# VHH binders against Outer membrane protein assembly factor BamC (bamC): the designs that were tried, part 26

Target 1, 338 residues: Outer membrane protein assembly factor BamC (bamC), of Kangiella koreensis (c7rcp6)
Amino acid sequence: CSWFSAKDGTEDIDDRYMKSQQDLELQVPPNVKQIEVQDRYRVPEGVIITNRNAKGKALSLDPPQLLLVGGDGVREDSEQSHPTVWVRHQDTPFMNYVSRFMMQKNIPVISSTEKQISSDWISDEDEDIFSQYIGSYNLDGQRHKVTLEIIGQNANEVAVQARNTQSQRLVDDKWVTMNTSKTVASQFLNAFLGFYDTERTKEARERILEEGTINVSLGTNSQGQIALIAERDLIAIWEHLPSVLEDLNLSVSDRDQSAGIYYFNVKEPETGFWAWLWGNDETNAKVDMEPGDYQIHLAATTYGVSMTFKDEEGNLLDSNLVTKIYPEFAASFKSRGK
Short names: E, the ipSAE of ESMFold2; O, the ipSAE of OpenDDE; V2, 0.75 times the mean of E and O plus 0.25 times the DockQ between their complexes.

## First folded at step 13 (VHH; framework vhh_6qgx_2)

Design j2 (from f4 with A33I S106D; at its last look DockQ between E and O 0.02; V2 from the best seeds 0.00; counts 0 for: pae O 10.3 > 2, placed apart)
Fold by OpenDDE, look of step 13:
Structure j2 (fold): chain B 338 residues (1-338), chain A 124 residues (1-124)
Amino acid sequence: as target 1 above (338 residues)
Amino acid sequence: QVQLVESGGGLVQAGGSLRLSCAASGFTFSSYIMAWFRRAPGKEREFVAAISWSGRTTFYTDSVKGRFTISRDHAKNTVSLQMNSLRPEDTAVYYCAADSTGYYFDRPSEYDYWGQGTRVTVSA
């Protein structure tokens, strides 16, 4: 588990955990069926902006016109005339994130409401870091105004639309009106989504620190398969699961954060004379599982996060086995809370 | 020693104007978001306005939008609040605050330094 102690949430107090994460080589086990991540909320991995529609597009030197989406709880609404995403939202008003983004990036704001924030002129004279997100092709000798607006809402999500409302280019030391661009809006939205993802991740980690216990129950995943259900968000479970596995004397062998998959190994019990003599019972798996390699697939559900267990080949573990290991996992998750 | 010293408060009639000023010392002024909060009698401290490091970004509570303007002067290490069209409900002690992070600029708990406050009274 990653624990942050700094006021800004950037310092991890568990150096061992950080080291372990760095040492893991991403290796896809042979014969493991890759989970099609297309319809799943992904666990954020830092600032990850992905283009979900990028299938088959070659790297182009042209400015990207497609909207990039964050790694968790963000989906594109391609039916809209302007760049629009649906964003999972539960606790903090969504526009607070937009406000924070504007503040953090020193973006001038003309107006701010509960549903809309409008920027003043953004130009290449602004902070370099933001210019990188928008792209030099949109700022060099140009300035733009952008609006972020909530255009829809459901129980757990808000639809956020970006619009480039005004654009000007510098000609002979005079600002001249130019056509607005969806590209500018998309890039702005992408920049925000990157920020949003980072902030959500941070908040999730903070919650882990504040919340004492994670309740786990037997249930089913979205596919009706037996799973353990943890009553926390995906990021929290992702961050906590390595500690749980360690607690159970299971070894994490690999992970795919984008897919929400942990790979772990159940060690052979030490049956040697020395193991008996030195009481190294501490090294044996604390779960009644056969030695070998396994997988845990994490997915967000209505009630928390489902943990689906699979074997090395990617097949579902027997329901009886999952039921059998449930108490140990549940106990471990519970004990890791403050 | 870190200091935030507010000034400019006083008694004013409804519809009148005041300009509050906060002088900062003892820390790197440019590294902080500056804000104004207020506490009315019998109420909790509430966010009024914030201004980013560069001064380019400003936010206001809804009740003061269009009436109040926050600004900062890096040369003088001051933050100001121009208050126009004052209302009786604006009566409060106004506090200057500094935040190095700016993550939750509308939350008092996030601010590192506070002034002693200046009283603003708006008569009907």
Scores: ipSAE 0.703, ipTM 0.906, lowest interface PAE 0.6, mean pLDDT 80
Fold by ESMFold2, look of step 13:
Structure j2 (fold): chain B 338 residues (1-338), chain A 124 residues (1-124)
Amino acid sequence: as target 1 above (338 residues)
Amino acid sequence: QVQLVESGGGLVQAGGSLRLSCAASGFTFSSYIMAWFRRAPGKEREFVAAISWSGRTTFYTDSVKGRFTISRDHAKNTVSLQMNSLRPEDTAVYYCAADSTGYYFDRPSEYDYWGQGTRVTVSA
């Protein structure tokens, strides 16, 4: 999967599943347990998707750079000398999330300012397995210091940079300085981004519980294209979309939270007397769309979120089609409030 | 029975120092983060300082950074707050608190256990 899961403190202890496709009638229920993890012993998903070819085509004899996992509105800044991402953020001091991350993962801190937090030594000798994961890269006999810093900000994004500031290895019972590593910095940044995404998701879930109904209208996005409009935060709509698609018997085939895109499939309808007799018509799509693969592009607007529908090739759906399917989507969103 | 017992409060001149101590019993001390909060008359409890399970991670509210130091002693099951360069605005009842999650360490509502408080008065 191209998504990242990090469970911390608010855990669903059944999160450890073998992935299965929910809309295939021959598949076993997704309650097959492969791995069970508690918060203190949780291991983040190690799947990272970037814009570069993940097949590992050789660029040089240097080891491949670690692939950076993006969250909602995360984009890499490849112009920086240290691993840096732009993260969508607007309404609370961003460093609060860094502070919570350090505390929650028991990461030793030697300095903390309004724009920067620096760790003390992180090594494989730590008792807390989360610290071993976050700071220990090539675990045997190494220790590292890392810094997370805000290096830039615009209206709705914050640039977060990770630096590996000191590294040492144990040689004959002595700590010997070794070269710092962009890979160590990238791993630390990825761990923080996973935590940040989990925090944003928790905040969205709490607002959903307090809010009640979600009203969606037909309108246009910021480019003047037909779209569904909700006056809600992007995270809240992102959180609701899987349930809405499930209500409509549409299957999520993939998603890219950093781009704000859900991919879904409209399956071939099961028709005829035998489909009626065996109840298969209850699993048919509840929207009047041609079978095939589609995309929903979410974008923040000044007053909410736009949801733009596109075909598998990324072309806008016909406005008559969007208008035709809108009532079912709006009804499903509205029913989520109770 | 869980107990958090604060001590070390009192009256002190501005610019002076005090050391608060909190003795913990009735729970596994090493499994909890520890924090100090304070409440001035007519105000809500506010965060002062927090320290992680191991003692390796500390955070402070901005008004006390560089003046206060939080520490913990696992052998004695105590958490301490060294308060230096005290100001009249530091006058408050100081509370020791313990939380097993550490998630929102600066929010009073997130803490499982609380002490009764010790009064600190800083005279001009």
Scores: ipSAE 0.254, ipTM 0.725, lowest interface PAE 3.8, mean pLDDT 75
ESMFold2 (binder alone), look of step 13: mean pLDDT 86; pTM 0.884
ESMFold2, look of step 15: ipSAE 0.174; ipTM 0.674
ESMFold2 (binder alone), look of step 15: mean pLDDT 86; pTM 0.885
OpenDDE, look of step 15: ipSAE 0.000; ipTM 0.269

Design j3 (from c1 with Y100S; at its last look DockQ between E and O 0.02; V2 from the best seeds 0.00; counts 0 for: pae O 4.4 > 2, placed apart)
Fold by ESMFold2, look of step 13:
Structure j3 (fold): chain B 338 residues (1-338), chain A 124 residues (1-124)
Amino acid sequence: as target 1 above (338 residues)
Amino acid sequence: QVQLVESGGGLVQAGGSLRLSCAASGFTFSDYVMAWFRRAPGKEREFVAAISWSGRTTFYTDSVKGRFTISRDHAKNTVSLQMNSLRPEDTAVYYCAADSEGYYFSRPSEYDYWGQGTRVTVSA
């Protein structure tokens, strides 16, 4: 019998090998996978947050369930006896997300407090969709109770812990107690983290729509380099930037979300009689930049997002150039609120 | 036509019990999260309880935990609220609501359909 919830004692969970911004930190960051195929340790097929592929989890280096540390401000707390992560969070009460997760996934709830929500029995016989977030092998002939709890909080972070509090296996039509499992707890925590990440992304997109405008100023990034500054979440700027580039007749050529980089191209101006005759000169770039390939590096700051412009080689653009192109970028960001 | 019709309201003494029922029609009942909200005079609608599509997941506002029980009957397309140990502060018009998304189940603005309400009055 092959169930992850019943694995005893010999498993070690290591979430640092996941394909994410955290995986890139483990794998020597200077060598990003833009130009090399040899840097891929495994085929890109695998289980990501809240997704279950036909083959199940394929991204781990070991049978133990890895915690997904896939967003900015999410880090594992390995000093806890149960799977625990610190999540950057400040706005709404964090437990609202746990409540929504339980409701949206039809997870039966037996108790709920300001810091803790505990499930009733979860099994594969319930004809629910929960098995999508815990592998079928963990639920076959088993049932579990799990708890999500806030065990720590500071001004910017919340520590969320998952515990598998009771487990049973069906033997001869009777439920028999079995050992609880950190693997089941980790799978449950991963399901919640995937839900949470999706909800925060949707909320960031909705804030852009509700606010209607994004105001951008000149400033500096955390390294003191000239940058455009927006007082909005990183996700919000990431999602809006392609429309800004399109408005300015700039082509997005590539992007790397884990690194926070957009690549774009400034095309050679189309001029002359034939361009005038066919009206193609209106597709020229709306910024005063030399034709070529460029990069925009997004980074979260304490009060918003910095956008740092670089050339094709990754060298900083001159501050006079950034100042010159700033008004068109600022106007495009702002026009989304009219 | 979509309809949510509440019943079972009335006058009851403090410490008493009352069972509200909401009959749903005109939509696929099993695709909806169901909830009860209430409104006291001069106040905005307040979340009371919600129940998932399958009926297995329930949530309650803190002031009613342990006293109220939400349930649903898929065969009759009804959602019910059993209210025990009633208090004068439970006096309100109670509304049945349905939402297909279920994400923000405690927010009145997120609900697609509403009943007209049934009054519950709890005397001291």
Scores: ipSAE 0.284, ipTM 0.748, lowest interface PAE 3.6, mean pLDDT 75
Fold by OpenDDE, look of step 13:
Structure j3 (fold): chain B 338 residues (1-338), chain A 124 residues (1-124)
Amino acid sequence: as target 1 above (338 residues)
Amino acid sequence: QVQLVESGGGLVQAGGSLRLSCAASGFTFSDYVMAWFRRAPGKEREFVAAISWSGRTTFYTDSVKGRFTISRDHAKNTVSLQMNSLRPEDTAVYYCAADSEGYYFSRPSEYDYWGQGTRVTVSA
């Protein structure tokens, strides 16, 4: 889970993830292959959760909000003079996403290089297309140019900086120069990051659907707690987990993307005359778990995603139980999600 | 306004073919998984086929595998269902649907938008 902060944004602090890391370590049962993983991406505190599944509702960007980017791999670089984020990037050139964003949003481009894309004027004439992302207050009677630039690169990450390079306001039917704004840049960057997250999520989903196989092993998370380790990125696991749970006849009750938590319910076996007659064994949980509410905490690691299981109260499940349910989960992850 | 408009339904003899089309408007077409459902007389709505965002991945109910093909055209914002070797049991009203999430392709409740449907009748 990643966030980008905009000035004057509101914050919603969820410390559940942090609390979960404070749990006691569990010992790995004998004869279990222990995989130690280190969490590279920690859910930061102080964010506004932006639900990707807003079902057509436009984001309210007035006042600016902190965008919670679904998945992982985005961190703010606060040392920069301009809005900057480090973004995990693999396989597809990062700037291709920027290009797609510009095209999809019908943002005119003046220049495009391997490291930089610069827009032409974005104005209120484009409000129907862009106002939902940057905010109408920045476009009303104004026009802006923005640039996204890669200013750094690591093995798996790129630093992307947004700059508002030019701004004008309309005065007496003439465009006059005005001061540029970091807010405009931040909003633009947030809009892009939202797009980026969506695109990555879609790609991840498609990959899962196409490949149909995720390898899962029994190991330990960064805290030494027993966990299932899935050899995929956080987005992929996040997107695939509902199908796995469904496959196991477990019911997702809730999810917290910011914390990387799925809540699910183990149903009580149907009992009674009718259940006996009509109760399809197909509705019972396919894992040997007691009926009740549980949690799966997801964390990105170097080698994949750790899945830590907890009870309703947030306590770690017994290592034996996790070991017991491991084969069913592993098998489900390997099966093609339908 | 969001619209899904189905077309291409009609009467066809068993063994015949039809091509259904669904025209989408009012939303970002590429952001949605598209699907076809059908409702036969006296039956519940059932999943027929789905196609992923990019069109690279398709899903079919078992009864239509090998006979039906779902496709999408991003330029036209359309999703199509080519139905070959039609059977009387394929008789139904066919609905186009759009799902932004794509978690459960076969669950009608997951879909955000629906068309009004087009009737397909296959005579023996």
Scores: ipSAE 0.027, ipTM 0.348, lowest interface PAE 4.4, mean pLDDT 77
ESMFold2 (binder alone), look of step 13: mean pLDDT 87; pTM 0.886

Design j4 (from c1 with Y100S E101Q S106D; at its last look DockQ between E and O 0.01; V2 from the best seeds 0.00; counts 0 for: pae O 8.5 > 2, placed apart)
Fold by ESMFold2, look of step 13:
Structure j4 (fold): chain B 338 residues (1-338), chain A 124 residues (1-124)
Amino acid sequence: as target 1 above (338 residues)
Amino acid sequence: QVQLVESGGGLVQAGGSLRLSCAASGFTFSDYVMAWFRRAPGKEREFVAAISWSGRTTFYTDSVKGRFTISRDHAKNTVSLQMNSLRPEDTAVYYCAADSQGYYFDRPSEYDYWGQGTRVTVSA
């Protein structure tokens, strides 16, 4: 009935243990009620975690949000000793979202810097403060301090880590120190990620609805793989992609709309005097790719659409190659309307 | 009739202190995020401090952290700004503001209600 099945105080939690426990906690016991959702947001079959409140409140049958990977542009960093995720982020200083989260959820703050915000005591005794905003689970008789910190960044992502820095339990009307908990830190991180996802979704929808051009950036897909990111809906990108490929002198060889895949071919370059004489060098691919067959996998995201490049066998293209071809794709997309 | 009335402004020497107060009426005070903004001569309004509806969460602009303290009193429907270690750069008209949502507490365009302002002048 506990979050992560990592029952408190273990000194031996390593990366493989945490990864294994996270996978285990996503499973649903076969003897509990299952709920079906739409395909894009389907809870995997067998993933319902049952728990009980100590105060005798009704048992929650809602599955917890996927703890460290829930929305597009979020990937777990399992190498860290504390719950850490990389999230997509551009434009606005990331800590503004942490500050807004703390304010909106009325979370007491003891310190705040450009990289870190630390809470004062958070407890379950004030249900209006805690139960409304922190999550589906109750930690009766306990209070905790939690820190959210930016521990790293790259071009389009920041790494957000949550730490439970102090914990106490109530024993005979006295607060007694207890071991800190990665479960509490994960619950807090998930609460923030839910808030962040909602805010970024609203901002992305407003941007998509107001702008007519197709802007493409370099980033990652929902699996953490390098991808081109377009802030438009899937249908718009699907309809424009053939024209983009044609602009770059790339041939569409097939498509599978149900899978979201375009197949294209890069032709052998024509060079030399005769190619120059007949103008065939202007038909050469406008991107520096080896001749051959490739795939583009489109997936809808919270922020728009990800475009993941793969070779003929479905293996990811090298990140250096994707980075090298990105400017030509971005330029062609930008010349398109809605 | 919604009203926010600031008081406590004045002239003070650098290094001194002032306490601003804002009396709120015409709305359910406990449902609102409260904030202080300021406008220096020739500049636009800038965020100073905000406090959540319960008073448990506060944020400050960097230039005032450690010197200013925002607080609220639900029994008196007031929000206050204690300003210590004042500097000439703190010279401005200070405005009290209220917002029912609190999502963008640092943006002046997001606030529903505003006071008339109280002038603070810090002399060298």
Scores: ipSAE 0.382, ipTM 0.793, lowest interface PAE 2.5, mean pLDDT 75
Fold by OpenDDE, look of step 13:
Structure j4 (fold): chain B 338 residues (1-338), chain A 124 residues (1-124)
Amino acid sequence: as target 1 above (338 residues)
Amino acid sequence: QVQLVESGGGLVQAGGSLRLSCAASGFTFSDYVMAWFRRAPGKEREFVAAISWSGRTTFYTDSVKGRFTISRDHAKNTVSLQMNSLRPEDTAVYYCAADSQGYYFDRPSEYDYWGQGTRVTVSA
């Protein structure tokens, strides 16, 4: 999903996760609790995460792309006349994040309600500040007012709309009205979403540190594929998974946050004379997997996060193998909370 | 009728200089950001330089920084591009453009009016 980006757009990243083929429903062993999960929050289609700090790019005037909140359920509402996104939100009132954003960025506010916050004039006179929330690519002598508003809400999401309500340009030391722009609104929304993502990530990290255990169960994803189900939010699992993989002596080779995919490598056992003599069991994978490259696909579900395991080619791993590695992953997730 | 008319193109040796000029008419010149774009053979149109309404702010593509200077004259309704230290890579048709919004000055799609272009050829 290309968010509010430049007309020339960013290339969609590999959407293998989104286009994963439905395979036969895998049977869970009778002695294992089967959890049927419905993925309510799909990882958004891969969008190239652009540099969050557009500072210094003199040539690219492309607005920052909407940051994927760690796959945490941000989706565009394209039916709206103004830039609008649905964002998963459950814990803190959403408008608190908006307020914090305004404060942190020193954006003057003229009105604030439970559903709406409106800025005063944001000027490019302070280029460094301006670039963070409006964009660094506007010409000098402009000022803008923007509004963020909750225009919809469901049990787990809020629809947030950005509007550029007024715009002026400086002409001969006089402010002259100019046309408002959805682009300005989009840029502002992107800036906020970046902030929102950062804040939520921080909160998630804090929770990870505070919480003693992450419970992991063996279940099935929305496609009926065998998966591990972690009882935490997507951001938390995303942040925690590298540590788990490391704990299991698995090497993260790459990650695609937009697609919710971790790539990891199972190392070949050290073989040879020296390995025989000095071979530290500590370096071998702690899971019974064949050496090679693998993938973990993360998706938010009603009950937590599904972790679907795939091989290098993107094929689903055998259910028996997933069942086999489940205890080690579960144990690792539990131990990290201590 | 809106018109942007470029002039000043020609053949020049590497290391030489040219001054391009664009004469604007048919619209309120002061209400527009002015820019230069260029299209080299076999390449897409690319941003070269832009100047704000008042002329206070100028932007350049990296490859021309320090070599090219954009300026505007409100009395004459002209925008100019002084090109120094020209390189063979600067060979292109140069276009003058006008943007009333000025949000994304490096995007051709944002510009309301275009000139017909003037050819610049830099020989090795």
Scores: ipSAE 0.013, ipTM 0.291, lowest interface PAE 8.5, mean pLDDT 76
ESMFold2 (binder alone), look of step 13: mean pLDDT 87; pTM 0.891

Design j5 (from f4 with A33V W53Y; at its last look DockQ between E and O 0.01; V2 from the best seeds 0.00; counts 0 for: pae E 5.3 > 2, placed apart)
Fold by OpenDDE, look of step 13:
Structure j5 (fold): chain B 338 residues (1-338), chain A 124 residues (1-124)
Amino acid sequence: as target 1 above (338 residues)
Amino acid sequence: QVQLVESGGGLVQAGGSLRLSCAASGFTFSSYVMAWFRRAPGKEREFVAAISYSGRTTFYTDSVKGRFTISRDHAKNTVSLQMNSLRPEDTAVYYCAADSTGYYFSRPSEYDYWGQGTRVTVSA
């Protein structure tokens, strides 16, 4: 699964990678180890990085809704009569996520087991917070009960099925029974999956940030360009890099997660009368780089993550400069381990 | 309904401090990157600060570094901006924003939800 996904779902990171290959190849200094790099920007196995809450993705009431299975770690089981997905699952019991979802969304629960949670009535009147996720999905003047159930399990995944078990509509101030809908179930499942992905991603990030030291070496990226190679997975480097840059007194100006790019600024050294008086050496960049805007491009490799440095225009930095700044970056990454 | 409600703005003298607060409702607060933007008179909306999902990572525009601190309270569903050493150039309407993706923390177009803003005026 792809580490980077465009918010609009239209960009392919592979295309960007191919474009990057068009850059001039830099010569590698004699003492630089060449590391083979994969030709894709993918998240390491076991990490869920999805964008299920993308802006503009609205579900239609007609025809029946498809499950939002796009992203990492979720696949649809089309063989089931009810909306069903296989979801990657790790150490935390899966149903705990369902419970948290119900709680956070203020969805009443009538039953909860190790394999199944059933809601009480969900209606527009009572579920204002949840309504943003279900949207205009037949809540107006209606109420529904939904069940999420684990119907299968393997070593790394659980099959989760959603069922709309009861539905009613309000007629003359009385609730009358109506037909259940797979659409309602799908919508509910989609809402949960969005929550699940976000929670898993958050947890993953937290864990990664608490992990030990990161070793960095000089190497080459997939294009043979000089780069720093960090011996961790892509998400770890992505999460740590802001702290590293800060430690080096570099300012993160922006980032492009879809492209795996950090933008940072090297400040001009404070010179003049005031700088002399206050000895603000502490605010100066700790790397020997010219003031200006720069880029770091991250890519997964066989041995970790390559960090390719570019200038504001997107040109590769000189190999000598990268070699020069290597010790400071390496030291910073190493010190971030708790 | 999703709501972001800013508070804490007002008139302050240069060198003074303000604490802005944004109360979030209608969405899963912990699933969003929270940010502050500001719009000064005659200028475009600009990024001020952002805080990650867990609150462990923060980003600031250069002009406010060392003076402003963004924080979030998950129990209260609030994001705050402590503003110290305020300058006249900090005068603006400050907006709270939420982004579920966090792909671009400094780009207004990427944020899903916005508050109505709170006015901060710093007098010389």
Scores: ipSAE 0.023, ipTM 0.435, lowest interface PAE 4.2, mean pLDDT 77
Fold by ESMFold2, look of step 13:
Order: C-alpha cells, then structure tokens, then sequence
Structure j5 (fold): chain B 338 residues (1-338), chain A 124 residues (1-124)
C-alpha cells in the first residue's frame, strides 16, 4: 500500500496482485500448421481453432486461427465483412479490456471512444512485444493501422470486430499505400483475445482465492461479547453460513435477514446398535453442544463481521462453550464446503 | 528518494488554456506509466489522462477528450498536461502519478508514486 494514497486504507489489495509483470508476457500464438481441415459449408458457424503454444521446428504456412469455440466463450461471426467474434461478457465495461490491451502492449493509439479504439502505425521495426504477434502474414517493410470496435451486444455477449484500416509497404525508402489485409486484422483480433482470456482467467482465479478462504478468529463483538470474527463482508458470511452449518450437521431452522440472525438446531445424538447399523451416527452434530435451538447474530464491524452465539431465548452462550466449538466452525469456514 | 513535483496551476477564465508540468526524479522515468488525476472540492480523486512509458499510448477520461493532451519528455523527465477549452467543472487539484505496470491505469490505488498536487481554478 502506498503511504501517499492511503486514506482509511481504501486501496484494493486484489488489484495489486494483478500488477505482476510476469502476467504481461503472453506467448505468441499461433504459428503452427492448422490442426483440422474444415469445409466452411460442413463446419458450424463460429468454430475457432488455435494453437495455444508456439514451438514449431518450421513455420506453418497456414494462417493462424482464432480461439477455440465452446468452452472458451468465443464464437466467430462469419456474416461480417471483417474478422468479428462474439465474446461472453456481462455487466462490466468491455472496452476497459481493449484499453488495457493497448496500454500493456504499448500500441500507439490515435483515437478512442466507448465503442472503438484505433491504432496509429504498427510496423516490424517496433521493438515492443506486440510486434511478435504480427507473424508470417505480415511481410517485412510493412506497417498497418488497426481498429477494434464493439459492433453489437446482447445480455451475455459482446461482438468485437477488428479492421485493418490502412496499410503501407516500404518502397525505395518511401511508404506506399497497399491494400488492407483481413489477415492482419485477424492477427490483431487474436492477440487481443489472447490478452482478454489471460485477464479473465487471472480475475477468475483471484475471485476463487478470495472466496475459497474465509478466515475466522475468536474475539469479541462491538458490545464486548464473545464472538467469531471474519475478515469478510456481511453478505459473504450470510451466504456461507448455511453451508457451514450443514458441514457440521446442524440444521438451519429459520432466518431473519433484516436482523442478521440465523436460527439453527442441534439434534439429539443417535447412538446404539441401530444407529450403527443404519449409519445414522454419521449425521450427529460435529460440535459438542447440548441438543436444542440456537441463534447466531451477525453484525458488521469496521474490521469485518462478528458472529455472536445465543441460546433459544436469546441469551449469550458461555465463553467456554464458544471457545470449544470455535475450531470446528473455523475449519468449515476455511474450506469452500459447498 | 522519489519525487513528483507539479507546477503550472492557477486561475484561468472559462474557455482558456493552462499547461501543467510534472518533474520526476528518483526513479527510472522511462520505465513508468505516467498519469494525471484530479480532486474537486469534496470529491474523490478521478482519472484524467495516462501515457505509456514510451509515450506512444494515451488515454483520457471522456469529459476531457479533445480538450486535454498528455505528453512526456524523456530528456527532461517531465510529463505535461495541456488543458484547452477549460470549463468551471475542471476546477480541481491536479496530481501527477507514476505506475510501473500500467495494468489499471485509471485506478488511483494502482499508482506507486504521487505528487503534492497543483490547484487549477476555472472561473465562469
């Protein structure tokens, strides 16, 4: 955390994790032979086949292909005159990813809007890592301008199109206009899609790490009463608590969301030969509590959430009991036992 | 020790122009994304403009596009913000910031180094 920016600790620690320089070095794919021969009239629309790793002993002359369709959330829109794909994306500004791509790859930008970003000249003499993505289809002595644009959107998808808007070839030390290239546009689009996939994977991994561990400690609530303390927001604890109770073989009997209260039941233990015979002793409570009805009162604090245990009448449970059951609750919270 | 020192703020009439400058020292200037942020009275810092380490890539918040221009001079270790067609809503303290990665260049929390700010007031 920067001392210059700190005010109440408003910095997002998750964002700093995403600053890793190693995550900026995306491999240059694809540069290998096309894996599968396809007839456009026999292949479903939007099929994209890519080689995710570059290794080849000799360069393939086949053009690179876009990302695989299906599990990748990307499908080709072959009705468009320029390379276009539909990308699964919802509820966040898609253009932020395009902007980050341009910045990270140091791609010169001549214009940007909420739906479009256009580059200045990109050539083979650029020493930035992006030039390595313009491969065998971009002859030496050429430079190109490209545009990425959102041309459509529905509830779960964004259509992004790449256009090669200007192209030139070096002739006698002068740049001479040449025809634009669908191949250059496809290479540019594929580079962006690789970046986008990497960024979404990193974001998904960070979300899983944040949600996959809820650390709970023993402490006191704002009234000084014994409580379990979690460094998470109230909604996260509220949503997780039923699964924690189920992990411990405790039954949720009622909930009062406005008051922040869960009611749960500890069942009478099933013991003896018949319980052993039917395996019912496996459903016994995993915490040492007397059978009966109990309450957990959730309250937001400046450091997270407090969970205060009370009996059926709403009286605070003894601190010795809370301390005794705490390890099992903490262990269940620590796992994503869904 | 790292320092970012802004200058060029002041009072200007609406429709006028002003050029802010930020002098950087104590770090490898050419390896950092540079940005300008601003804070209006009673508001949080907001993104204004960013420029890549080489100067080739720039971004602007929507409200300043076409009016403001960010640039950098590697020989003098400075980043500048040319502000044209100024409006009363541009009134703020403007801050220079530096970030080594450029990942989330519009988020204040992503920036490693900050200047002290220079005040810009635009009168109607």
Amino acid sequence: as target 1 above (338 residues)
Amino acid sequence: QVQLVESGGGLVQAGGSLRLSCAASGFTFSSYVMAWFRRAPGKEREFVAAISYSGRTTFYTDSVKGRFTISRDHAKNTVSLQMNSLRPEDTAVYYCAADSTGYYFSRPSEYDYWGQGTRVTVSA
Scores: ipSAE 0.118, ipTM 0.642, lowest interface PAE 5.3, mean pLDDT 74
ESMFold2 (binder alone), look of step 13: mean pLDDT 87; pTM 0.888

